# Designs tried in a protein design chat: miniprotein binders against q56419. Part 50

Target 1, 326 residues: q56419
Amino acid sequence: MEGRTLEEVQEEVFKRHGVLVPKKELEDLAKALEEAGLLLTEKVEARLKEEEEKLKRERPMRLAGLSYPEGEREARAFLEAFRASYPGEGEEARVLLMPHLEPSRVPEVYGAALAALEKTPPPERIYLVGVAHRPLKEKAAALPVPFQTPFGPALPDLPALQALDALLPFELFNTPLAFREEHSLELPLFFLKGRFPEARVLPLLVARRSPELGEALKVVLRDFPGLLVLAVDLSHVGPRFGDTPLTRTLAEEARRRDLGFLERLAEGEPEAALAFLGANPTRIDGVEVVASLLPLLRERKGKVLAHRLDLEAPTLSAVGAGTLVL

## First folded at step 4 (miniprotein)

Design gv7
Fold by ESMFold2-Fast, scan of step 4:
Structure gv7 (fold): chain B 326 residues (1-326), chain A 92 residues (1-92)
Amino acid sequence: as target 1 above (326 residues)
Amino acid sequence: SEKIKELLEKARYLFELAEWLFEEAMELIKQGDPEKAAELLLIAAFLFEYAAEILAEVARLTNDPEIAKEAEEAAKKAIELLEEARQLLAEG
C-alpha cells in the first residue's frame, strides 16, 4: 500500500465500488502489513521461486475435475459429447480461432472446433496462442515444458520455440508464473490434445500487441509448419466485465460486433476486422492476439463455423464465443 | 518502454501475492481459523486494489483499453474479497 493512507484507501474503495470498509479493520490490516510485511514478502518470494522451479519441469493441470474430467476415459467421452453438440461438418484449418471460456457454456462452439480438427490433417505441432490474464514481463511469453492433460502430457516443440526466441527482440521464456493459472491455454489444449495426441505444442501468451511476434512466427512457421490456434473469446458485456447491464439491444450489438469481426477475418482482412471494432476494441477478448498476428492472418480466406453469445442472466452479462477456420 | 515493463512487473507481483494469500486464507478456513483467514483476505483485497491502480495508470499512459479492463477486474476481485472477509469477521 505504497503512498496511500488508510483513509484514502477506504475513500477510494467506497467511491469505486460503494463498499465502506470499517476504519478499525483497515488499521488492523495496516498493522499486520507493517509487522509481517518482510516475513510475508520473504515467504511469498520463496514460494514464487519454488513454483517457478516446478514450472521449469512441467505445467500441471489446474482445471481437471472442474472444467473437464481428470480421467482419460471420462475426458474422451466428454470431448465426444462436445463434438455431438455441433450438428455440422467442419472444414480443414491451417489457422483455427476457438474460444477459451468455460466449455460447458458454449458446447456447440467447441463442437465446431472439434469438427474442424476432424477435417484437419494431424499437425506435427500446434502454435497455441492465448491471452494473458496476468501481467507479463514482456508483451508475450512462452513456457517450454510439458503441459499435463487427461490424454497425457502435451510436449513442447523445443526446436521451434528456440527458433522463435532467437528471432524476437525480447526473452520469450519470461514470466513462467503467468502460466500456472492460465485457462486460455489449458482449456483449448484439452480439446487439441484429445484430437492430436502426437502433436507438440508451442504454448504462447499475448498480453499486449506484439507485431514482432507475428513477424517472427511467420518465419518460424516456414521451417516448422503446424496448426496455428488463436484461443480467444469475443464480446464481454455487462456488469461482470465493468459494463452496463445487458439489454436485448446491447446483446444484439455484441452479436453484430462478434460476427462482423469474424467475417472480416474470414475474408483475409484482419486490419478491417480490428477497425470494425471502432472505439471499443476491448469489447472483444483477444484483440491484442489478432493485432499481434496480422502477418499470419492477411489474405487467408475461411469460414465462420459457429458463434454464440453466452448469457449469464444472474449478472446481466454475456461473453461471445466463435469458431473460425482459415 | 522500461517504465511500462516495471509497472507491469509490479502488478504481476501484486496479483501473485494476492492469489497466494487467498489460497492460504482458504486453507486456514479448512483448519478452523476464520479470523486469520479474514486477515489474509483483507490483505489480498488491498493488493488486488493496488494492482488495479497500477494497471489503470498503465492504461492511461498507453491508452490501452484492454489493460483498463484488467484494472477493472482486479478492482472487482478486491471488492469480492473485502465482502467475504467482512462476513467472516462479523460471524466471529
Scores: ipSAE 0.014, ipTM 0.302, lowest interface PAE 8.3, mean pLDDT 82

Design gv8
Fold by ESMFold2-Fast, scan of step 4:
Structure gv8 (fold): chain B 326 residues (1-326), chain A 92 residues (1-92)
Amino acid sequence: as target 1 above (326 residues)
Amino acid sequence: SEKIKELLEKARELFKRAEYLFELAMWLIKQGDPLIAAFLLEYAAELFAEAAKILAEVARLTNDPEIAKEAEEAAKKAIELLEEARQLLAEG
């Protein structure tokens, strides 16, 4: 309950269960949580204020020394090792779909993305679209600050971000704190910055489908051409994601679902890709991103370079990852 | 590395917080407050799931089977608490 207010707890319970928790029960809970030290402490509040202040100037690395090396030389060797893990050739990308899960789980999938980037002429800017893992005030958000990487800061494309903001019916820069710890941007950015060190970035998060984002991006891309990157993972199966333990049958179903989705995107048919997922679209976190970006994905044909459903054995769970060029 | 140590500390703190919320939920069930108990069980399950994720990542990076076992334990607790919460909500 760390960082939660009493009103936020009440609102969350109502949203989850459709029931308003009685005031006395909520007050008793708040007192118990206070006594246990689980409600927002002075130390947590001070740390939050420090991180908010830093986000006004830059977005620091959070996963350096864990998901990738801190030093530039070591980071370069790490990136080249991932490229080497993919034996195939890349394809030029105007749109790249790549994963954002822990790279060491699916090195050949990130290697395929790197192969595609080798065949792609260096873009002036990258539209990096990830998935929000923290609540956003609006359907989508961006953070217009430098993002630190081992290869130096990835600089924001301020003119393109401002053009995008002007075309949207909501404030684009609406939830800075959501970017503090966001691996769906940080992990792909590591690889993108390593390959295109001069490219500026538009770091975008999608929380809910936003057709207005796709329409605005289509307009902005005409004036500010660049590489569009969808940083999305595919199937999420198993207990860690609120599902039953992984079985051979569930793994096979997840693989078929992932590949059917990617193959339809590769045919330039994003609506068909979404329809193919049927009643289980929310188990692929890329659904909200694809649904938001329909105008940018229609009639673009391409190729699936890699796919893997990776087992997280301790949790009996799995996450699908793929690389698609359009 | 320092980051790996910080992640282990974070995961273990999440695990301990989830254990406390579980104990609080059990107390609330005894008091006759199953709705708030169900909420706390779901929240505890989310914390156990997050701890499991972090521990699994650290285990793979460090090749440490003891940490992998901690991840498995956290994941199992998350499943058990989600099942208990769902049953409690269905009954009520």
Scores: ipSAE 0.000, ipTM 0.270, lowest interface PAE 10.7, mean pLDDT 83

Design gv9
Fold by ESMFold2-Fast, scan of step 4:
Structure gv9 (fold): chain B 326 residues (1-326), chain A 109 residues (1-109)
Amino acid sequence: as target 1 above (326 residues)
Amino acid sequence: NLEEEIKELAQKFDELFKKAAEAYKNGDYETAEKYFEYAAELAKWLLELAKQAGNEELIELALIAIFMAEYGIEASKALKEGDFEKARELWRKIDELRRQFEEIVRKMT
């Protein structure tokens, strides 16, 4: 209701959460916001502006030394070790679905992706579609700058990006800051650049379903053929993701969910794959990407090369990962 | 629309807070403190917009967000100083506020 006081807010917080928030702290915070017209500090705004300006020139590595080695020689050895972790042979890909979670958790799944890349003719460009982990001003976005990797910069395909932008009902090059820390692009790009050092890249993020993106990409791919990569993780289960603790039964359900989804994509039936997920499709983070790219996935048959449901024991949670070639 | 801008800021706060909490759990208290500071500034902006919108649930969301971030800053400082007891107490408060923040955000999406 109108006229809610700071005391009433404090009481409500305590009532619902069992935490007594000091009234003086609430008053001090409210006073600070009123005084000096503080909505967002100059310091934070200046930093965001500096980061955004830097992103107009290049996208630096964020996970080097953490998820992969910074040095080129060490990075090459790391990549070859992942390939060696997968005992099978790959299949040629026109569309590749691969994960973006921490590579060390599912080395054989990334190894399967590398095997597929070995069988794939070097593309002139890679359409790398990841999942936005930060809000975008539009349903999708791209950043048209070089992305740094241990294998050198992955250069943007500017003509293809401009063609895509022209076909969309929204500005494609929105929300540059969303790309500052985006592992769904950085981690797959490490492997893709290692295998196709000469390929240019279209780094794309999907936040919400954008059928117009899929329709536009279908047109652009006709004029600018290349490898389409969907960098998506599968089931997210357990307390870390708002679920109950993982049990054998829930893990088996997640595995069947992942495989049923991937097998339907492999049959060229992406709508059936989405329907298979049931009432809660958001439990697989690739849903919005697949739903956006339907025109590119229909009638395209392929093969599931690998799947793993990786357990995070401390949180009794798990994330599914898979490699699919279409 | 003001309501949509508030939702976007709340989601951005959640993102920054998760990064701060992850750094904190990994023992990187300097990085954690920095992300909590960024989160606190967004939460203060969120509060002003919620007050202008006259939406009491959004005002509550913003105040919860501010306290989560401020407690995170203090917990990060406490651990840098080796004050585990203070940090534990602050994180007990954060856990409770975090649960409510997530519930309100889920209702919005």
Scores: ipSAE 0.000, ipTM 0.240, lowest interface PAE 14.8, mean pLDDT 82

Design s8a
Fold by ESMFold2-Fast, scan of step 4:
Structure s8a (fold): chain B 326 residues (1-326), chain A 106 residues (1-106)
Amino acid sequence: as target 1 above (326 residues)
Amino acid sequence: SREELLKEIRELEEKAEELQRRAVELAKDPNTQEEAIYTLVWSQEFIAEALLKEAELTKDPEVLKEAIEVAKLAVENAKRIGDDELIEKAEEVLKLAEYFYRELTE
């Protein structure tokens, strides 16, 4: 863990803006920061240990009051508004692909997911598979604790999680801290818990493709049937994601890429969906999730209910979102 | 206009200077050294933003290179502090600077 030194920090600040603060004051600051670094390291480690211990008991809401309402009454009205934003009828889902993008950016896409959930019989459990936005110690992880929501806690399905853990060649419960701030689970869970308040949950994160996870889940789903939810966003294009600025042509290509991917999944051909994205399918954050879950997606036919490419005009960037039922 | 952009650059640099002076003062007291480090990182983010606007005015890739270096520094220091808001903001500035650098050097 040897990062940039405080001396390197001081030198870089001084190089560009030496006249902003007298050099001797910057030198004194560097000495103070070097001394403080020892104490800060100890405090950071203590905070991480404290947060990790808290996550062994429960996962608190992080986006309440920001991405969704904190109060139950307001949260239910919020769900109804999202459902109303989608004019179509849903389809029954055994597998649901839905986004984890900020809901207010793509309300009709979340509305389509809600429409599908309305047509779906209440499952005993939900296998909620999201994308890790922080490093995991293994290819995948789960957190076997209640996740707080405005509709009450989403309880973990401990027997199913334990069955899954037993079939994997790695410890499933390996990185609790990765779940502290994970919107790919929290945002879909808000909608899922609102619709199926009695369902237990298996909150799963995929960092890298894990064929062993898909094979294990195929076995577990036989004994513990439930709704499989893939919480994934689609194309990420533009400067915010290290790409060229969004043009009309690139936006249309992103839409075709997203829809071609979803269409092939809807035909029950997940390998064809991955191949369609090309030799380097890096633009869809759900690629690793789909690649891990191949055995669960083959030969399942379904329907694309909604798709949107959400434009971030200030950054000339866009993120695709879609709802697919299988 | 050019004059409005120059004004914005100056205002960002003045804000960064204020934060740097505050960080120096805070660092002199052992009880406020965490706040000093936080304040220094905050000043680095404003410096990177000022450099981005300067690059927009001058079209100079060396200015963007400086913005990238300052933004990388801000990211590393924000991670050291463990402040998620500072980390996110610093990473956004870094990505934007890297993008504009590529555009000017194509």
Scores: ipSAE 0.014, ipTM 0.460, lowest interface PAE 6.5, mean pLDDT 82

Design v1_1
Fold by ESMFold2-Fast, scan of step 4:
Structure v1_1 (fold): chain B 326 residues (1-326), chain A 108 residues (1-108)
Amino acid sequence: as target 1 above (326 residues)
Amino acid sequence: GDLIERLEELAEEVIRYLKEHGEEDLARWIEELIKWIIEALKSGDTEEAILILTFLAEYVAEVLHRLGAPEELVKKVFELIKEVAEALGMSPEQIEEIEREFREAIER
């Protein structure tokens, strides 16, 4: 009914069908259309509630058959191929920064992460921190359910999640629907579960910087030691991200910014890493995660194992990806 | 000769040269970008390919110059870029601009 009057509708029906519809019948039709809209709204609300109820039991795979194979055997071969794409040995990680970009675009970067995991003793739990691509009710959230993978379900560490929740000034288990379609958790988890099948997980999303999350995690990690994984992509440049088309100069600047950021983190200077980005404006989706986890990153020295700036040719856009061990 | 065949052959030579000199990222970018240029040459859907060729020309010129590539290789790349630009339907003014930028990158 927007932009049309009942009289215009009446005229169109007369022209099309040769029938003059009384105004009351047009009013009844308009009411029926509004009622159909209400029914559609109720149907949408019912579907969202159904999805939310399903998420109370488990988080199903969304990217199986798209970003990684559905079958366990094929998934293992796929994982081995990524490891083979990186010629280095890796380094032991207490903290691992890895991408969540489509793995096939940066296989050597994921291979470097696998090399680091190969050198790392199997953790009892993994603190997997990704980036929220949908709004959260709070600055951060977690979903305390099994996450399905081709290697079996990644089980939640319920005691550690409850300990974390107790220390936070907000409800940790908020916004379950934000986890329904979240590649920043699903893609790294594929690799982590394949390497550490017995490890439990704390699947965490950061939407906005939460210093209280970092402070709480520092406390929880003492009682519940584990591997901290920051699943973040680096520079986002080009028209796909609201920027100008990529040029050679912009590509070189993005690579320099990514490496400058990672090298400062490797020196145990996360505040310097954030300040470096402030002086060199570019979009790195890991900023909010790093800013939230400062207490866990300070004074930890490490090594950048890999970095790639991946080109999306049709849009002349690029996304940076890297592997850092601390 | 077939322009596409010559483009594929020279692209392979450039990719090999770049890999031998540690430019793995650019080698992969050229492989991807050339596929899009070839599809545009076959289909006549040239808008995206014109931007891609402009980007590719500037980037390849700078890197080959930085790596000290043989003058003969640089000359072959320059000549083929002009032919591809003409085949994509670029205007004489657009072609002159790409030539200027390429020459500026290599004549430092």
Scores: ipSAE 0.232, ipTM 0.684, lowest interface PAE 4.2, mean pLDDT 87

Design v1_10
Fold by ESMFold2-Fast, scan of step 4:
Structure v1_10 (fold): chain B 326 residues (1-326), chain A 108 residues (1-108)
Amino acid sequence: as target 1 above (326 residues)
Amino acid sequence: GDLIERLEELAEEVIRYLKEHGEEDLARYIEEMIKWIIEALKSGDTEEAILILTFLAEYVAEVLHRLGAPEELVKKVFELIKEVAEALGMSPEQIEEIEREFREAIER
């Protein structure tokens, strides 16, 4: 594994052997291998400690040159191309829901988010809430360091992060390594930093629903006002996610669940949005974020600007993406 | 009418090739997906038709290329996608995007 993400390992196995190995099985294998050998365990521990020390200073770009351009000039042109892909006008946002999947897969959805940011007054800070793709020691975490972007470093809002930490029943800065490779923060941040270069950021990850996080954020936002961004993808369907190959019925179910979820959020009814999904059979990863942030979403009406079901031909799978302003 | 007939003819050729090469499950899947595309075309849902056609054709082209199918068959799949995109009013820029995605798919 040697610093590779579970997603990268899963993708390589699929490419070489045509089999998608669930992340849980990869975690169990890595755990078994670590437990089997003392020398291997010592090497793994030493490597993890080294990576953790690096994260105390800054969070470097991981997707530059892959998902977005490394150079500032090229990055600016890239943003304008995404904005141009959305033919509509944005709406002012106090809360923005946007995706975190590969931007080139859903350019019009990111374009809609950019349109909303154009209509939004520059915030002093952005509360950027993503989804943890690696285990956290607690239900949620933050990393209080500069995040590198092609537009310069996105600086942490240390006073606001400290105020948040003080209100939580757990240590907020609990899992630095979870931030080393986290596209749910890096990809939205590229767009947010491009539009609001002076805004400070609170980079937050949710692994499991944390009502205490939402209650604490409600308090912190009153003292430290800013833009709240929920960086979440919607339905995940097809063989890559444990279903059969994409069919019309499965695609229609994914779209129905995505839109029903977003429409109820737009009416200021986040509990109704969660109830509509029930057991979440199409695996909308935003449910844990929405469930954590209920106090911030209630009675806040808005508009769905865009929605797309992105189809992955190689895996016969699909991922939903949307832009919602509240 | 003409596009639907040509889609059906190409689908029959691809399905026959796949069955001859032991890909019976994939052949059944393609038959189901082609019905979805045809229903979308008949109902005037042109955006859905091209979305599903592009998705299916990229996957089919990758599989045909992997199986060592004749270059002419792979080319027919690509040319049908372009023709449908043109007929549905896609811009030259959008068509070049489809061409790039198709080239990336067969290089997998």
Scores: ipSAE 0.632, ipTM 0.845, lowest interface PAE 1.3, mean pLDDT 88
Fold by OpenDDE base, second read of step 5:
Structure v1_10 (fold): chain B 326 residues (1-326), chain A 108 residues (1-108)
Amino acid sequence: as target 1 above (326 residues)
Amino acid sequence: GDLIERLEELAEEVIRYLKEHGEEDLARYIEEMIKWIIEALKSGDTEEAILILTFLAEYVAEVLHRLGAPEELVKKVFELIKEVAEALGMSPEQIEEIEREFREAIER
């Protein structure tokens, strides 16, 4: 009813449907639409509350059938194809940095992650640390529920999550709605669950650098050993991110920053990696995650397995992705 | 257009205050949250925009309270959030919930 009178709506309904709806019924309908707009908002609230309550039990797939296949058979074929896209061999990972970008954009980077996972003994648990692309109430959060995948549910490691919560100065189990559509966890989890079906998972999000998280995790990892996964993208450049259209110069700068960041991480110098970025003018996505996990990244040497700066042609923008093993 | 302008105004008021008080990291975080709302709006995802706005409202209230922000600034920020909420088509009840959360954050 944007700007239209009840009389105009009545006339339109009459013209379209040949029914004269009494003004009172239109008032009741407008009130029922206001009540249904109120009910839409109550329904949206009730739906958000219902979704929040649902997220207390499980996190459903959101990207199945879009970013990856929903069916297990097709999902396995998907994994094999991605692995095949990387011609190299992997290395054993204690820490894996991998992308969370749309898999189809950077298949060989995910393939490199799979190659690393092939050389990695099956972990009891995976600490999956993603980037919050939605606000969190705290610097970091966890969702202690099963995450649905085509390979079955990724079950949470509740004892390890509880141990982590007990060491943090804030409530770890905050902002469940931030996990609802968070692709930074869902996409890497597909690959991780496909490779390690029996591993428990600690799904963690970082919104802001939390040194406390890294220190707490360092303690937790002593009693609850596992694979640490940083699900992060690298540079974000171009018009989508506030830059001019991608140029050779901008692309070279993005690559320089991405590789310079990854190489310093590979040398076990995460502080040097952060310092190298400075103000982070190319907007490397994983900065807050790395800044939170410094105690776990120090002195760990590894190898950069893959890197790509992927052009999104419709927006003349590009996103960097990489795979690093430590 | 008007909604984005109000979000930008909200950002400017809060970010300016935070920077003046040496809270650069918080300022950047709030800026990112506002960017997310704008992106959600541009994509037509009003549900996401409402969700982010609700979190932003609570967060900003807490931060401003913690920093001892002037009542005038807190009121201005609240009014801007309310305007954005109304423009997003939030119900009076949802707006009241934001108001409650905002008030509770200020009273903590």
Scores: ipSAE 0.017, ipTM 0.424, lowest interface PAE 6.2, mean pLDDT 86

Design v1_11
Fold by ESMFold2-Fast, scan of step 4:
Structure v1_11 (fold): chain B 326 residues (1-326), chain A 108 residues (1-108)
Amino acid sequence: as target 1 above (326 residues)
Amino acid sequence: GDLIERLEELAEEVIRYLKEHGEEDLARYIEEFIKWIIEALKSGDTEEAILILTFLAEYVAEVLHRLGAPEELVKKVFELIKEVAEALGMSPEQIEEIEREFREAIER
């Protein structure tokens, strides 16, 4: 009804359905909808405030029993099965790029990440950088609370988070609700906590390119050394992502884009990786993360351990996933 | 009838081979896509099935070659893909393109 009179609404209903709805009935309906909307808005606001208060204490598991097992024993067996799915050896990682796609869809890619973590000395802390799937008040955010996992809570590195917050031109702890349901942190964290149960975490979300985040992290990493993890998926192609149905050519182009991007990162040339994507249009959700973290990725050479293009048959769509060690 | 029966039989053979060699994801995709191809063959609504067939032909060829599948199995897959493409109403040019891509995937 916004910007429409009741007479205009009455006329449209008559034109479409051949029924003349009395103006008083439309008035009564509009009033009831408006009153219900106001009550619903107040109720929603109250619930959101309650959820935000809960998130000041801890972040509960949301995908336990869905994407991974709830019990510690079952979770351990699940993790070991993913490691077994990758036949190769890993490389020591100072920076790890891994996916946040549903793990069962790309088991060898997560297995490659686990192989790299086996070769990596246990870090005191993990800088876990994911992609915001909900709006943030700022370009990036963090939540400084324990994140529950089947392996016990992943504890926040409060001194490192506070050091980071002090260096940023915005409040780092700005959008707690964005963390309530965020698979780009929860799914990688399951694997990271299983491998490094004593490591503290800095759970970070990037919504938009933030060069100031990368500069601040470079400073913080000197005083608080740790493992940097970029939890990002690669190409998104097909109708589920607003694209044409997947064809052989489109799938081949997606694989070429993914590998070209990863290989340039492996050469320590993240600006070249971003330029490659600009020359080859794509929907890689990790681009904002890589663009934010340039100072941490330059001149770091490494290796692509795995890459898969996961096929979603019912939608003729695909998502690329890869494991890169720097 | 015969083409659909042969398609179901070969799909089952390929799925079994893939599962035995750890390719459970591709096996699952073939299980789903084969149903759409069979429905298209029965109904004549072929547009989506043509895209699916073109997409899967390369991936199946690439994976079977990587696994070192028996030459006889690879040849059966190639010949059946051609027959299914013809039955779906693909043009001679489109069929030639699938044949070329399949051959490129299995030849080095």
Scores: ipSAE 0.000, ipTM 0.225, lowest interface PAE 11.9, mean pLDDT 84

Design v1_12
Fold by ESMFold2-Fast, scan of step 4:
Structure v1_12 (fold): chain B 326 residues (1-326), chain A 108 residues (1-108)
Amino acid sequence: as target 1 above (326 residues)
Amino acid sequence: GDLIERLEELAEEVIRYLKEHGEEDLARYIEELIKFIIEALKSGDTEEAILILTFLAEYVAEVLHRLGAPEELVKKVFELIKEVAEALGMSPEQIEEIEREFREAIER
């Protein structure tokens, strides 16, 4: 499929050269290169097809040795260090909101998540809902394969995934390539698998608001009970995200926005949380996930265990992170 | 006046060191942040500069340590950062936090 291939090329150019090329210009270029006999589009398409076929079997680690240790012993020590960074005991979670940004930037926030997991009975399965950082063919997607971790493979809950697929108006397993390099699933999964090594996983990505996903998940959770995890980052501010350089005022506004959002979720009022952020699209990537999962978040009271706006000095930018138990 | 002159002199020394160690882009960025802090000291509009000073302190500490900069240079940078923090009106508690962050950055 040509559109998919060109979107991947656009992503690759952005990653390697820091330039976002409009799709129409990539389409024109690809056509010209094909006519010149360079077969660029065919080579790229063949490689993407190979990667897609590999993903039908398993999802390998991409961030091992970078964001977390490759070895099991070192990975266990890493988890203990993060837990130690949070002085509290945590609370039992039926729903857990945790970040997916680089763990070393907000160790106390991941530590709070670990504290909550320590108070939570081991679930048979984890519904892990992350944010798509690459285009999906549908509003949401899942990948029904083992995800490798230093603690062994996180095995998919195939019966629950198929039950979910059957209830959706679109094919759930629609974009395998979007899972190839998806840190919003890989980083939380590292912590979740370390705490619950026997739990099966439903790895889910949300690209756009999907109320039908929340409705279907509410039904599936009755037959296949488990821990719901929303792996979302909060405010994204500054030049790295297409904004002006971060000021103290903008940082305080971001903190107020994050905490106001989380506090309303903690009161069991997810619609109020969304309304609090205003009409304009926010750079809180959790908005689309929360909007999709409304039926699962209403009337569930809980507690904000941690929040941090992590400042990135080189870019005068910041990313918010929090841990919320419901 | 004296503090600003000393800040400009030390900034030139740090920027020269960074350029000599292949950090041309970082040197330019730090130069821009220092100019912002100098303007805040002149104008008395200090809130934005306090945030930038906190960023700058941690970042400079990490980079100088990573490049193996002389202890004398690192110490001069740290002492001047504290004086600038005081001049910007930062509380003793905020200055203590910068000191802790600088110490932690050196150990990375």
Scores: ipSAE 0.000, ipTM 0.196, lowest interface PAE 14.5, mean pLDDT 83

